# Designs tried in a protein design chat: VH-VL binders against q0atu2. Part 198

Target 1, 119 residues: q0atu2
Amino acid sequence: MLDKKARIRTSREYRNVFEKGKRLSGRFLIIYYVENALDNNRFGFITNKKIGMAVIRNRIKRQLRAIVREYQGQVKNKHDIVLVARAGIGKSSFEGMEKDYIAIMKKAGLFARNANKID

## First folded at step 8 (VH-VL)

Design vc35 (framework fv_recibokibart)
Fold by ESMFold2-Fast, scan of step 8:
Structure vc35 (fold): chain C 119 residues (1-119), chain A 121 residues (1-121), chain B 108 residues (1-108)
Amino acid sequence: as target 1 above (119 residues)
Amino acid sequence: QVQLVQSGAEVKKPGASVKVSCKASGYTFTDYYMHWAKQAPGQGLEWIGEINPDWGDTNYNQKFQGRVTMTRDTSISTAYMELSRLRSDDTAVYYCARAKYYWSFDAFDIWGQGTLVTVSS
Amino acid sequence: QIVLTQSPGTLSLSPGERATLSCRASQSVSSKYLAWYQQKPGQAPRLWIYDASSRATGIPDRFSGSGSGTDFTLTISRLEPEDFATYYCQQYESSPYTFGQGTKLEIK
């Protein structure tokens, strides 16, 4: 779970990311991202029922939170980032989602080239 | 048919709490933020707050902060607004309304019919 | 907090006339984040104009929205009996989202 400070909480903030942000597509995830005027990063998430049954969606949501939290300290400061889950994410493994997240964040220039877990 | 249906009128005493429900149908509940607004008798609209129905994140107007709590139940596509420590000036019609927060405008395109809450002793 | 001030508070006109309703913001609001709602007695508000100038689905073309920055206008080119209602402007640029106090269009 991410702290409140690290989450995009308002509808207007989501719209700002979609309107002004850049877009990168991965295998299971799409990210939209924009620089913010804060001293920290904020993350938002878009999931939908095309992902699968409630038990699958709940697992995916839990796993996405865990992945974002694990790598939070390696993300360049001052960005609002929205992760959009693609329909195929329901068939992915935790490792598959993690690899996709790292790959797209590196491609976006938001991660160090050799980003690793904080632990 | 896209629709928001709210719970019925309530009469409460000062100091009590009220919980209003808003049941969504005809669309994907988690694709739209749910907003709540207050309209006192003969007056205009006042925004109370919003909730992300997918993740449960809330944002409240500071005027109501500490007295309002917004929740939702995705299994029944229903949003709730609870207002505590009721005062006479809380007498109003309360509306829920949806707003798209990605890929489109976020104006309040669909509204519930309103719930009259009367605070009287 | 962005304060929206609507003028006039009440506008008394006859069918067939042109109506001009004003909404002034206390600070700049992007046109993408201004809407107008129509409300009739006993009913919920209905979205009329969004993004300052875009008509909601089913809204007649006699209605037009315009403006930017701090000054926004809703114009009804030729009033029909069903147009007499209260109109509210709303900004969704920043939290808390705010509404104007409303302009009541009434039959003269």
Scores: ipSAE 0.637, ipTM 0.850, lowest interface PAE 1.3, mean pLDDT 89

Design vc36 (framework fv_recibokibart)
Fold by ESMFold2-Fast, scan of step 8:
Structure vc36 (fold): chain C 119 residues (1-119), chain A 121 residues (1-121), chain B 108 residues (1-108)
Amino acid sequence: as target 1 above (119 residues)
Amino acid sequence: QVQLVQSGAEVKKPGASVKVSCKASGYTFTDYYMHWAKQAPGQGLEWIGEINPDWGDTNYNQKFQGRVTMTRDTSISTAYMELSRLRSDDTAVYYCARAKYYWSFDAFDIWGQGTLVTVSS
Amino acid sequence: QIVLTQSPGTLSLSPGERATLSCRASQSVSSKYLDWYQQKPGQAPRLWIYDASSRATGIPDRFSGSGSGTDFTLTISRLEPEDFATYYCQQYESSPYTFGQGTKLEIK
């Protein structure tokens, strides 16, 4: 999974992102994001009991970690990003979650390749 | 309705380990961070650390780093704090307390009743 | 770490009087991240004020919190017998989260 330093670990850091961050909603995910003063990105995750039974929530948690890890290198550095799973995520496929993640990250301007293009 | 119930008092020898439990009821266990605090006899409160019960991420006060381990079991809504290599100055009441970390204030609004740990030779 | 210093250490007053308890931080603390707790002997602490000025559920309106930056105050406008306890401030601005040493409010 993500390196220890690439995770939001403290409750205070979560609150900072929710309080001061920007919000974008996708179909299955909401992201909250804010620029940090570090030299790396940190990711946090909110999955709650309303998503479904333990087997579904554990699947969603594994898939979210895998998606974030896969695209970690494309994310613009120096951001704290919290992914909030929406209730409907329990009915999604891996590909559906991945597509939603890519779409919202691009819309937020958080992918590094987007920053390198001038149009 | 909402409550945190801690395990009973423990008496340990120096060098031993102690594991205190904190059982949550009346709320969604994974929606609140669980914090642990120490209160030595006649002294104030000292924060030990916190755990995200959903994801298992922990953050410890450096003073206890290397001796403290926090875990949880979501199937029984129970958090644990294990303190190893006990010293006489670890004699204290240990408290668990919850804190909401999104869409509300994050103060320690519900506390366990406390667990007295006595370390003596 | 942010050090919280409470003053006075002990405050001796009579029921009916006004109490003013101070909490000073060694570094700036957003008012959103300063809380107050009441503790009586043999009991767990209880949340009293959160986010510097918001009363917790069930806390009487004679209690008020105020302050920003490094200076915070808990005020009890008219002491009742049940208010005599130790009060702790706590910061949530940065880890490790810290408590003040407490102000013991005692009957004169």
Scores: ipSAE 0.725, ipTM 0.876, lowest interface PAE 1.0, mean pLDDT 90

Design vc37 (framework fv_recibokibart)
Fold by ESMFold2-Fast, scan of step 8:
Structure vc37 (fold): chain C 119 residues (1-119), chain A 121 residues (1-121), chain B 108 residues (1-108)
Amino acid sequence: as target 1 above (119 residues)
Amino acid sequence: QVQLVQSGAEVKKPGASVKVSCKASGYTFTDYYMHWAKQAPGQGLEWIGEINPDWGDTNYNQKFQGRVTMTRDTSISTAYMELSRLRSDDTAVYYCARAKYYWSFDAFDIWGQGTLVTVSS
Amino acid sequence: QIVLTQSPGTLSLSPGERATLSCRASQSVSSKYLYWYQQKPGQAPRLWIYDASSRATGIPDRFSGSGSGTDFTLTISRLEPEDFATYYCQQYESSPYTFGQGTKLEIK
């Protein structure tokens, strides 16, 4: 589960991202993103009934949280990012969602590609 | 028909807790934040807080922080507001209201009918 | 928090007259986050104006909203009997989202 400070919690903050943010579409995900005035990133999520039945939506929600949490440290600071699940995401695998997330974040310039590795 | 239907009136003793429900129908429950507001007798409206029905994230007015808990059950499209350690000045009509938070914005366009909570000894 | 101050607190007028209701904010509020609600006794509030100037569905064109920054106005060009109610402004600019104390329109 993401820390409370890493989540978009208010309706006003969601509206800010959709009004001022840039949009980028992947295969299963769309992201809306904008720089914030904080020292940390915040993530929000949109899922809807077009994805499928409750059991499918609950699986997608768990998997999205896990993916975002896993890659949290690689995201450039000071951004509010909303992930919108596309209807087709219900047919995806965990690996497919993960790859789509990495690809779209890199394309947006929000994800480090050339990190120096010690070992 | 888009509706928000709230639970009935409650009478509570000081120090008790009250849990008010708000059942949504006629729209996709998870597409709208659910907000709660208070209106004391003869007074104006005061915002208490909001909940994201899809993900469960909450945001509370500092004045009620520590005494209010908002939850929801998506399987029955129902939101709940629990207020604890009740005082006489918590006597009020409590309203739920929806607000769309993505793609397009509708602010408090649909309200519940209100729930009267009376706190008396 | 942003404080909204409405004036007058009570406005006594007759049907056919023009009503002007003021809402002043303690800090700047974008017009797209300023709303007006009508409330009649025993009823829930009803959305009346959104984005400072846009009428909600079904609201008569005698109602108009205007303003920006810290000064907002609700105008009723020619009062009808059903317009007598309490009107609240509300800001959605920042949490906590606040309401004004209301202006009660009453028959003179």
Scores: ipSAE 0.813, ipTM 0.900, lowest interface PAE 0.6, mean pLDDT 91

Design vc38 (framework fv_recibokibart)
Fold by ESMFold2-Fast, scan of step 8:
Order: sequence, then structure tokens, then C-alpha cells
Structure vc38 (fold): chain C 119 residues (1-119), chain A 121 residues (1-121), chain B 108 residues (1-108)
Amino acid sequence: as target 1 above (119 residues)
Amino acid sequence: QVQLVQSGAEVKKPGASVKVSCKASGYTFTDYYMHWAKQAPGQGLEWIGEINPDWGDTNYNQKFQGRVTMTRDTSISTAYMELSRLRSDDTAVYYCARSKYYWSFDAFDIWGQGTLVTVSS
Amino acid sequence: QIVLTQSPGTLSLSPGERATLSCRASQSVSSKYLHWYQQKPGQAPRLWIYDASSRATGIPDRFSGSGSGTDFTLTISRLEPEDFATYYCQQYESSPYTFGQGTKLEIK
């Protein structure tokens, strides 16, 4: 579970990320990201009906939160990051989604230099 | 057709709580933030707060912080606003309204019809 | 919070006349986050102009919006009877999102 200060809570903050942010696409995820003026990172999530039925979407939501939380310490400070789930994410495994997240974050330069998940 | 339909008028005593509902139809409920606004008799509009209906994240105007709670039920496309410890100056029409928060404008393009809440002793 | 001040509070005019409604912000608001709503008695507000100058669907071209920074204007080139209503400006630049106090257009 991400704590309140690590989540994008307002519609205006989402608008800021989409309008000013950079975009990078992975296999199952798209990220939009922008540097913020805070002393912490904030994460937002977009999941839409194209993903599948409620049970699938609820699973994806739980898994995305778990992945983001696990790698929270690897992310360069002072960024607002929005994860958008692609339609095909409903067919992914947890490991596949996790690998996609890591690959995207590394490609975006958002993982701290030489920082990786210990296990 | 896109529509927001609110629950009916309520009469409450000071100190009570009121919970107003706003049922969405004609669009994907989780694609739009839901906002709540207050309009006291003969007065203008005051924004109360917003909720992300997909993830449940909320943001409240400081003036209502501690007395307002916003929730939603995605299975029935319905948003709720509960206001507690009611005072006479909470007497007002309460509106829900939607705003798109990605790839589109953020104006409040669709509004509920309003719910009159009267607080009297 | 950003305070929006509308002027005049009440504008008494006759059909056929030009109306100019002002909205001033206490700090800068990007035009893409300044919107106008029309409200008639007993009804919910209706989106009228978005992004400072874009007319919402179905709004007649006699309505125009303009402005940037702290000064915004809603103009009605030739008033029709159905235009008499209260108009509110609204900013979405920063939370808490705020509305002006409204300008009431009334007949004579």
C-alpha cells in the first residue's frame, strides 16, 4: 500500500502530468512522468474498461500497487509518475508486469543510478 | 445520453449527518473525477472536493476537511458525499459534477440536478 | 487559494444590447483552466465557455470569451431574452478550485 503522500490525489495533478510530462511505452504499461517541486515522488494509475471484467481489473490494481511499492526506493526523487495500463495487461503474469515496469523505469532514467531490487 | 442523477431532498437537525448520492449513466464512470459543490440560498458556488472514482483517492477543500467524506461504488456507478456535524449554514443545494482528468478538458461539463439539504432545529 | 472577483455583480440591460462581464483572478490562471458557466434560477449550472474562449456545444456565436493571466472577459454581442441568467467564472489552475461570486444579467 502506498501512503497518501505518495499518491497523485487531485485531477489537476493528473492533468499536469499528461500535459507537461514525457511518455514512454512498454509492453503492458505506459508511463507519463514529470519532475515535481516536492521532496517526494507521487504515483497515479489509470485503468480502463478495455482491460477486462471487474475481477481482472481489481487484480491488476492490486498487482500494480504492490509492484510500485516494492520498487519505491529505486525511483529518483521529485517525480510525478502516472502508470496507464494497456488493454493487454489483463493477460499478463505478475512477473511479466513487474519486468515491464522495471524495464520502462530504467529506460526513462527514473531508477537511481546503480540501484536495483536486491532480490 | 450522459446523466448524473442525485438523491432527493433531505431535512436534518443540527449535529446530524447527511449522505447524498450521485448516480452516473451514459459514460465510463471511472474515466471522470467526481466533484461536489455547495450553493447556499441566493449565493454562489463553493467547491467542496473531488474523488477519483477508479482508485478512491480524494481531495477536500480545507473549509470542509474533517466533516466531509466522499466515497463511490463502482459496481453501480454511484458517488456519495457525506457531511457530518451539520450546522444551519450547511443549508444549501449540493451538486455533483464530473471532470475529465486525462487527454481532454477539465471543465465541469455535466452536473447533477442538485440536492436540497435543509438543516433546521 | 485563488480568488475570482466578477464585475459587475448585477448588470441590467435590455435585449439587443451588448454585455461585457469581467472576471479577475488574485493570481495568474492559464487560459486553459478558466471556464464560464450559466445558471438559471432553480437549475444546475451549465458549461458555457471552456478554456477561456471555446464555446461549449450548442452555445450561440454571440457569446465569446477572452483573456489571459489575471483578466478574463465574457462578451455577449447582442442579448436575447434567453441570455438573462447568472454567469460564473471558475478556475482549475490550483486546488481548491474556485468560482467567482457571479454576475447576474437582468432585464432593465
Scores: ipSAE 0.754, ipTM 0.886, lowest interface PAE 0.7, mean pLDDT 90

Design vc39 (framework fv_recibokibart)
Fold by ESMFold2-Fast, scan of step 8:
Formats: C-alpha cells, structure tokens, sequence
Structure vc39 (fold): chain C 119 residues (1-119), chain A 121 residues (1-121), chain B 108 residues (1-108)
C-alpha cells in the first residue's frame, strides 16, 4: 500500500482537488489534479458500487495501488491527484488499466521529463 | 430512506475503552466520509475525526490523537469510533455524521441519533 | 485552528420578532465551507443553512444566511414558536473542523 504521507487523507483535501483541480478522462480512469504546497505527491482514489461487487472493487483497488506505487517516482512533485474509476474498469485487465494510467498521466504533463527514457 | 443508526448508551469506568457503532442505510456507504463529534452535557459540538469508508484513511483532531481509533466494515455499512483511556470529561453524547466528498459538496447533512457515554466510578 | 465565535450566547425574543445571529471566524473562511445547524434539546443537530446562504431541504424561507470572509449571519424574520432552539455555525475550511459555541434562542 502507499505510505500514509502519499495519500489524500481528508474529505476537505478531496474537495479541494475536485473544486480547484484540472480534469482529464481516459478509457477506464478519470484523474483530477492540483498542485499542493507540500514536498511530496498525494494520491486519492474513488471506486464505487457502479464498477461491480466487492470482489471486483477489491481487485481494482489492489491493482490501482500497485500501478500508482510502481510509477510514483516518475510523477512530478507537489501534486494532489485523485483517480476516479469509471464503470467499465471492472472488465479491464491489469495491463489495460496500467496503459490508461500512463497515457492519461503523460497527457496531463504529470510525468517527469524523459521519464520513459530513464526506465 | 437515508439514516445513520448508532449503538446504545454505555457506562464505563475511568481508564476503560468504549467503541460506538454507526450503521448507515439508504445510500452508498463508500460515497461519504463518516465524521464523529462530541457534545459534553450542556456544551457545544466538538469535531473528533473522520474516516474514508472506502479506503480506511483517517484524520483525527489532535486533541484526541492517540486515544481515538476510527474503523469501518463495508460489508455491513457500519463505522466505528473507539475512545481509549477514558476520563470523566469524556462523558458526552457522541454523534456520527456523513459528508459527501466528490462530485457535489454536502455539509454534515445526515446525523446519527447520538450515543451517550458516561464515564464514572 | 479556526475559532468560531457566536454572538450573542443567548438571545431572548418573542414570536413574531426578527432574530439576527452572528458568527465570526478568527481567520477567513470561504462561504462554501460555512454551515449552520439547528439543535433542539435531546435531538441530533440538523443541517439548516449550507454554503453560508443556501437553505437545506425543507427549511422555511424566513431563514436566510449571509456573509463572507470572517463575518457570517443567520437571520430569522418573524420568529415562529418552533424556531426556538440552539444554532451552531461550523467551518469546513481547514482541519480540525470547528463549531461555534452556539447561540441559544429562547422565548422571552
């Protein structure tokens, strides 16, 4: 799981991202993002009943955590980012979610310059 | 209809712990943060903390930090607040209340009925 | 921590009169994060006004909220008997979220 410091913890912080943030939609994910005044990035996640039963939601939650953790070193510092799972995510593969995440983060300009060349 | 139903009154000795439950119905439990507030007899309201019911992330008022623990069980749409090392000034009615945290903003629009916790010898 | 100070602490009035309740914040609070609750003895608080000026569902139009920055007001035109209760303002601008100490509206 992500460190507590890397998570959006409060309802007010979620509201701040939705109120002031920019929005970008992908195939399975929507991200909302805003610069923060901290030294690190924080991630929040919205998964709800519309994506499927508890077994499906728990799988999605586990896979989203894994994807975010794997790529956190490539994310530009000082951002609060909320990932919202779209209804169709329940039928996606891990690779499909990962590709969508990478594509949307690159389109948002949130990946550090030349990150894909460093890997 | 939308409602929050809390567990019944408790009487505890100083130094003990108490765990209050708040059962949600009529809405999607994971779409709303659950907050807890304290109201001592004849006094005003004091915010204790909040929990994200989907992910379990918590944030506590520093005044209660170290003595309060908030948890939830999504399978039964129930949130819990445990307060440890009880003191006489913990005697109060404790309320749960929900707040929507995405798409649309809502204040504390639905409250539980309250749970009286009495701390006495 | 943002401190909310309500005044007066107790307001004694008769039905038919106008009530004005004040809530002052120790620092600026966005109107989107200032809310009012009504509480009657033995009952849970009930959301009354949200976002400083929006009436909650079912709240009569004799209630109005206003204000911005550090000064907020709840006004009740022509009090009805059922309006006598304690009113709390609350800020959601920053954690810890805080309530005012309340204004008790009582019959003269």
Amino acid sequence: as target 1 above (119 residues)
Amino acid sequence: QVQLVQSGAEVKKPGASVKVSCKASGYTFTDYYMHWAKQAPGQGLEWIGEINPDWGDTNYNQKFQGRVTMTRDTSISTAYMELSRLRSDDTAVYYCARVKYYWSFDAFDIWGQGTLVTVSS
Amino acid sequence: QIVLTQSPGTLSLSPGERATLSCRASQSVSSKYLHWYQQKPGQAPRLWIYDASSRATGIPDRFSGSGSGTDFTLTISRLEPEDFATYYCQQYESSPYTFGQGTKLEIK
Scores: ipSAE 0.759, ipTM 0.889, lowest interface PAE 0.8, mean pLDDT 90

Design vc4 (framework fv_recibokibart)
Fold by ESMFold2-Fast, scan of step 8:
Structure vc4 (fold): chain C 119 residues (1-119), chain A 121 residues (1-121), chain B 108 residues (1-108)
Amino acid sequence: as target 1 above (119 residues)
Amino acid sequence: QVQLVQSGAEVKKPGASVKVSCKASGYTFSDYYMHWAKQAPGQGLEWIGEINPDWGDTNYNQKFQGRVTMTRDTSISTAYMELSRLRSDDTAVYYCARAKYYWSFDAFDIWGQGTLVTVSS
Amino acid sequence: QIVLTQSPGTLSLSPGERATLSCRASQSVSSKYLHWYQQKPGQAPRLWIYDASSRATGIPDRFSGSGSGTDFTLTISRLEPEDFATYYCQQYESSPYTFGQGTKLEIK
């Protein structure tokens, strides 16, 4: 249930991220990301049949949306980010996907610092 | 064997709605956006909108916004375009066409055969 | 929105002649997002040239595309009878994606 403003909606916007963006691979996810000229972040997703049957794919879709939504406030503003689900994601736990997402976003430098951090 | 097969011709009265289907075969349905275009008799092509077949996100040409709804059913690899509150100038052939949206060119490389929608008063 | 203007609207030529079809954009369009389609009466459009200059599968080498920025051209070096059709340029640079009005290539 991401806000419509927080979703990549057009095919051209996906193409822009893949052509001009940076790529970083995790265990279950690959991200492609590029700065945008907006006041907000936008997320796109790519899943395919290699993940598994409809029941599994629908679960993965729900879980990815939930993870992205939960951590949306920690992502540095003005980015278009596409998450590509790798084949092995269907065998991952929710915690495993969440951990992978956090790790790749931190490695990409896309997580903003907590304003209350003193270090 | 890559094909897009559209539903048959429709005749509608002004104010009615029409729902055109486009069944994909021979490729992975989620790998290509599905686009819809209108061609009035003797006229050129006009883009109506697009839908992400995996996630259902849509983007419509403002000219059709409020009257067009695009959906899909991934279980049968079929996309739908519904146009409501039909007017006589909606009489046209409607086409579906696919376009890759990642690591490929963004051209409409496969088209449906077209569906003639006639709106008569 | 980006408006594509094709010229001429109708081009009357004989087989064996060279055809030059123009497509002008109201704003800059990357060559990677400019495509050409051929359409014959009663048929769906068919992808002809993509990325401004790449021929689609099965398209004869007498067809070439060129251009960048706002000016694009489709050239047919020596017309064959089967080439007489309507040609549309299309931009994918910006939503809404638009088509030109078409150039009808007809036998003189």
Scores: ipSAE 0.745, ipTM 0.883, lowest interface PAE 0.8, mean pLDDT 90

Design vc40 (framework fv_recibokibart)
Fold by ESMFold2-Fast, scan of step 8:
Structure vc40 (fold): chain C 119 residues (1-119), chain A 121 residues (1-121), chain B 108 residues (1-108)
Amino acid sequence: as target 1 above (119 residues)
Amino acid sequence: QVQLVQSGAEVKKPGASVKVSCKASGYTFTDYYMHWAKQAPGQGLEWIGEINPDWGDTNYNQKFQGRVTMTRDTSISTAYMELSRLRSDDTAVYYCARTKYYWSFDAFDIWGQGTLVTVSS
Amino acid sequence: QIVLTQSPGTLSLSPGERATLSCRASQSVSSKYLHWYQQKPGQAPRLWIYDASSRATGIPDRFSGSGSGTDFTLTISRLEPEDFATYYCQQYESSPYTFGQGTKLEIK
């Protein structure tokens, strides 16, 4: 579970990310992301009924929170990021979702660079 | 038809709690934030707070923080607002209303009919 | 929080007249996040104008909204009997989202 400070909680904050943010699509996830004026990252999530029955959606919610929490230290500071679960995510494995998340975050340039990487 | 239907009028004693429901129909419940607003007799509208119906994240107006709890049940597309430790100045009509939060205007385009809560000795 | 002040509090006019309702914000509000609602006694508010100037579905063209920054206006060019109601402005610029105190439009 992410702490309260690391979550997008208000509709206005979601509105800002979708309105001003960039979009990248993965296999199971889409991210929308924008720099914020804060000293921390905030994450939001969208999962809808198309994913499957309540038991499947609840599993996906738990797994997405766990993945985001596990990798939050690698995310470049000062971003609001919204993860949108695609319909097919209900049939994915935990490892599949995790790999997709890592791939899209790297492609977005949101994972922190190591000291030896040249622009 | 898109509609929000609220529970009926309540009469409560000071110190009690009240829980108002708002049942959504005609749209995908999880695509819209649900808001609650208060209107005391003869007064204007005051925003109480909002809930993300998919994930349950809430944000409350500081004036109600500590006394209000918002929840939802996605299986029946229903949002709830519970107000505790009721005072006489909590006597009001309470409204639920929705906003689109990802790709649309953010106005309160659909409102419930209102629930009168009377707090009396 | 952003405070919205509406004026006048009550506006007494006759059908056929022009009505001008003002909403002043304590801080700048993007026109994109300023909305107006109509409310009749015993009824829930109804979205009337959104994004400062866009009429909601079904709202007659005698209604217009304008303004930016801290000053917003709702204008009714020629009042009809059904227009007598209370009008509220509302900002969505920042949480907590706030409403003005309302302008009651009443028949003389």
Scores: ipSAE 0.689, ipTM 0.857, lowest interface PAE 0.8, mean pLDDT 89

Design vc41 (framework fv_recibokibart)
Fold by ESMFold2-Fast, scan of step 8:
Structure vc41 (fold): chain C 119 residues (1-119), chain A 121 residues (1-121), chain B 108 residues (1-108)
Amino acid sequence: as target 1 above (119 residues)
Amino acid sequence: QVQLVQSGAEVKKPGASVKVSCKASGYTFTDYYMHWAKQAPGQGLEWIGEINPDWGDTNYNQKFQGRVTMTRDTSISTAYMELSRLRSDDTAVYYCAREKYYWSFDAFDIWGQGTLVTVSS
Amino acid sequence: QIVLTQSPGTLSLSPGERATLSCRASQSVSSKYLHWYQQKPGQAPRLWIYDASSRATGIPDRFSGSGSGTDFTLTISRLEPEDFATYYCQQYESSPYTFGQGTKLEIK
């Protein structure tokens, strides 16, 4: 799970991202993102009942956290990023969500270049 | 109808804890932050803190940090505020209020009716 | 924290008169994050004006909000008996979110 300092926790911080941030839409996800004045990235998530019943929403929440955590090291520092789950995400596979996340983060220019050195 | 219904009045002794509930109905509970505010007798409003009902993330006013805990139960659309180590100056009406924080922005548009907490020996 | 100072603390007027309520912030507050609430004795606060100037649903057009930076105003063009209440301004610019001490509007 993400460290608490890597999460957007307050309503005002979410509102800042929505008001000042850029928006990119994917198949299952929309991201809003803005540079912050911190040394790290912070992630927020929006999942509402339009996605489906509690069982589906809980699965989506677990899978989104896992995907964001897995790729956290590739994200360029100093961004607040909010992931909004679209209604259709409830019918997606984990791989489909992961692919969509990677595609939108690359399109936003938020993924850092891969390390090309092996120790 | 959109409404927030709070638990009933409580009388506590100094040093005790109190847990106030706020049950939401008529809207999607997880789409709105839930805020809590205190109003001492004859005084104005003081913000205590907020909780994201979807994810459980909280943010507290430093004045109450260490004594307040906010939680929620999404299965019954209910938010809770627990205040510990009660003192006489915690005697107040406590309010919950919702706030839309994305898409449509509308301040604290719906408030609970308030819960009177009296702290006396 | 941002301190909101409301003036006057009590405003005594008669129905039919104009009321002007002031809210001054200790530092700049975006108009998007300045809100006003009405509260009557024994009742919960009610959202009245949001984003400094937008009336909440059902609020009569005799109420108007204005201001920017550190100075904000709530104006009631012609007081009705039901308007006598306490009005609080609130800032949402930064945590902790704060309220003014209130202006009590009372019948003269």
Scores: ipSAE 0.725, ipTM 0.886, lowest interface PAE 1.3, mean pLDDT 91

Design vc42 (framework fv_recibokibart)
Fold by ESMFold2-Fast, scan of step 8:
Structure vc42 (fold): chain C 119 residues (1-119), chain A 121 residues (1-121), chain B 108 residues (1-108)
Amino acid sequence: as target 1 above (119 residues)
Amino acid sequence: QVQLVQSGAEVKKPGASVKVSCKASGYTFTDYYMHWAKQAPGQGLEWIGEINPDWGDTNYNQKFQGRVTMTRDTSISTAYMELSRLRSDDTAVYYCARAQYYWSFDAFDIWGQGTLVTVSS
Amino acid sequence: QIVLTQSPGTLSLSPGERATLSCRASQSVSSKYLHWYQQKPGQAPRLWIYDASSRATGIPDRFSGSGSGTDFTLTISRLEPEDFATYYCQQYESSPYTFGQGTKLEIK
């Protein structure tokens, strides 16, 4: 589970990321990201209704939280990052979501150099 | 049609808890934050807090000193606000209201009809 | 927290007159996060103007909103009987989100 301070909790803060942030699309995820004025990173999450049934959406939520938590220490400090799940994410494996997350974070320049094991 | 329908009036004694429900229909429940506001008799509006109905994250106005808890049940498109350790100055109409948070304006465009909570001994 | 002060507290006017309602913020508020609501006795508030100047769906064009920074205004060009109500401004710039104390429009 992510610590409360590592989560975007207010509707206004989500709006800030969408209004001012950069966007990058992956296979199953889109990220929106902006540098914040805090001393830590914060993550937000959005799922689309078209992902599927409640069982699938709940699995996706649990898995996305776990992935973000696992790689939290590798993310460049002082960013607000929102993950938007694409419809196709319902068909992905955990490993597929994890690889997509790593790829988009690397492409965004948000992962620290030499911190990631998977190339 | 888009609607928010709240539970009925409650009468509580000081020190009790009250849980107000807000049932949404006519839209995708998880696409809008749900907010709660208080309006004491003859007074203005006071924001209590908000909940992300998809992820369950909450943000509360600290004026309630940790006495408020917001939850939701996505299977029945219903949000809840529980206020504990009730005081006489908690007597008010409580409103739920929705607000968009990613593709449109963030104003409270749809409101529930209100729930009168009376705290008396 | 951002305090919103509305003035006047009560505005007594007749149908046909122009009304000007003010909302002053204790700190700068982006116009995109300043909204106005109308409330009649016994009813829930209703969104009236959003993003400082955009009319909500169905709101007559005699209503206009303006302002930026700390000073915002709601104007009614020619009052109709149904316009007599309490109007609240609200900021969404920072948590806790706050409302002004309201301006009550009453018949003279």
Scores: ipSAE 0.718, ipTM 0.884, lowest interface PAE 1.2, mean pLDDT 90

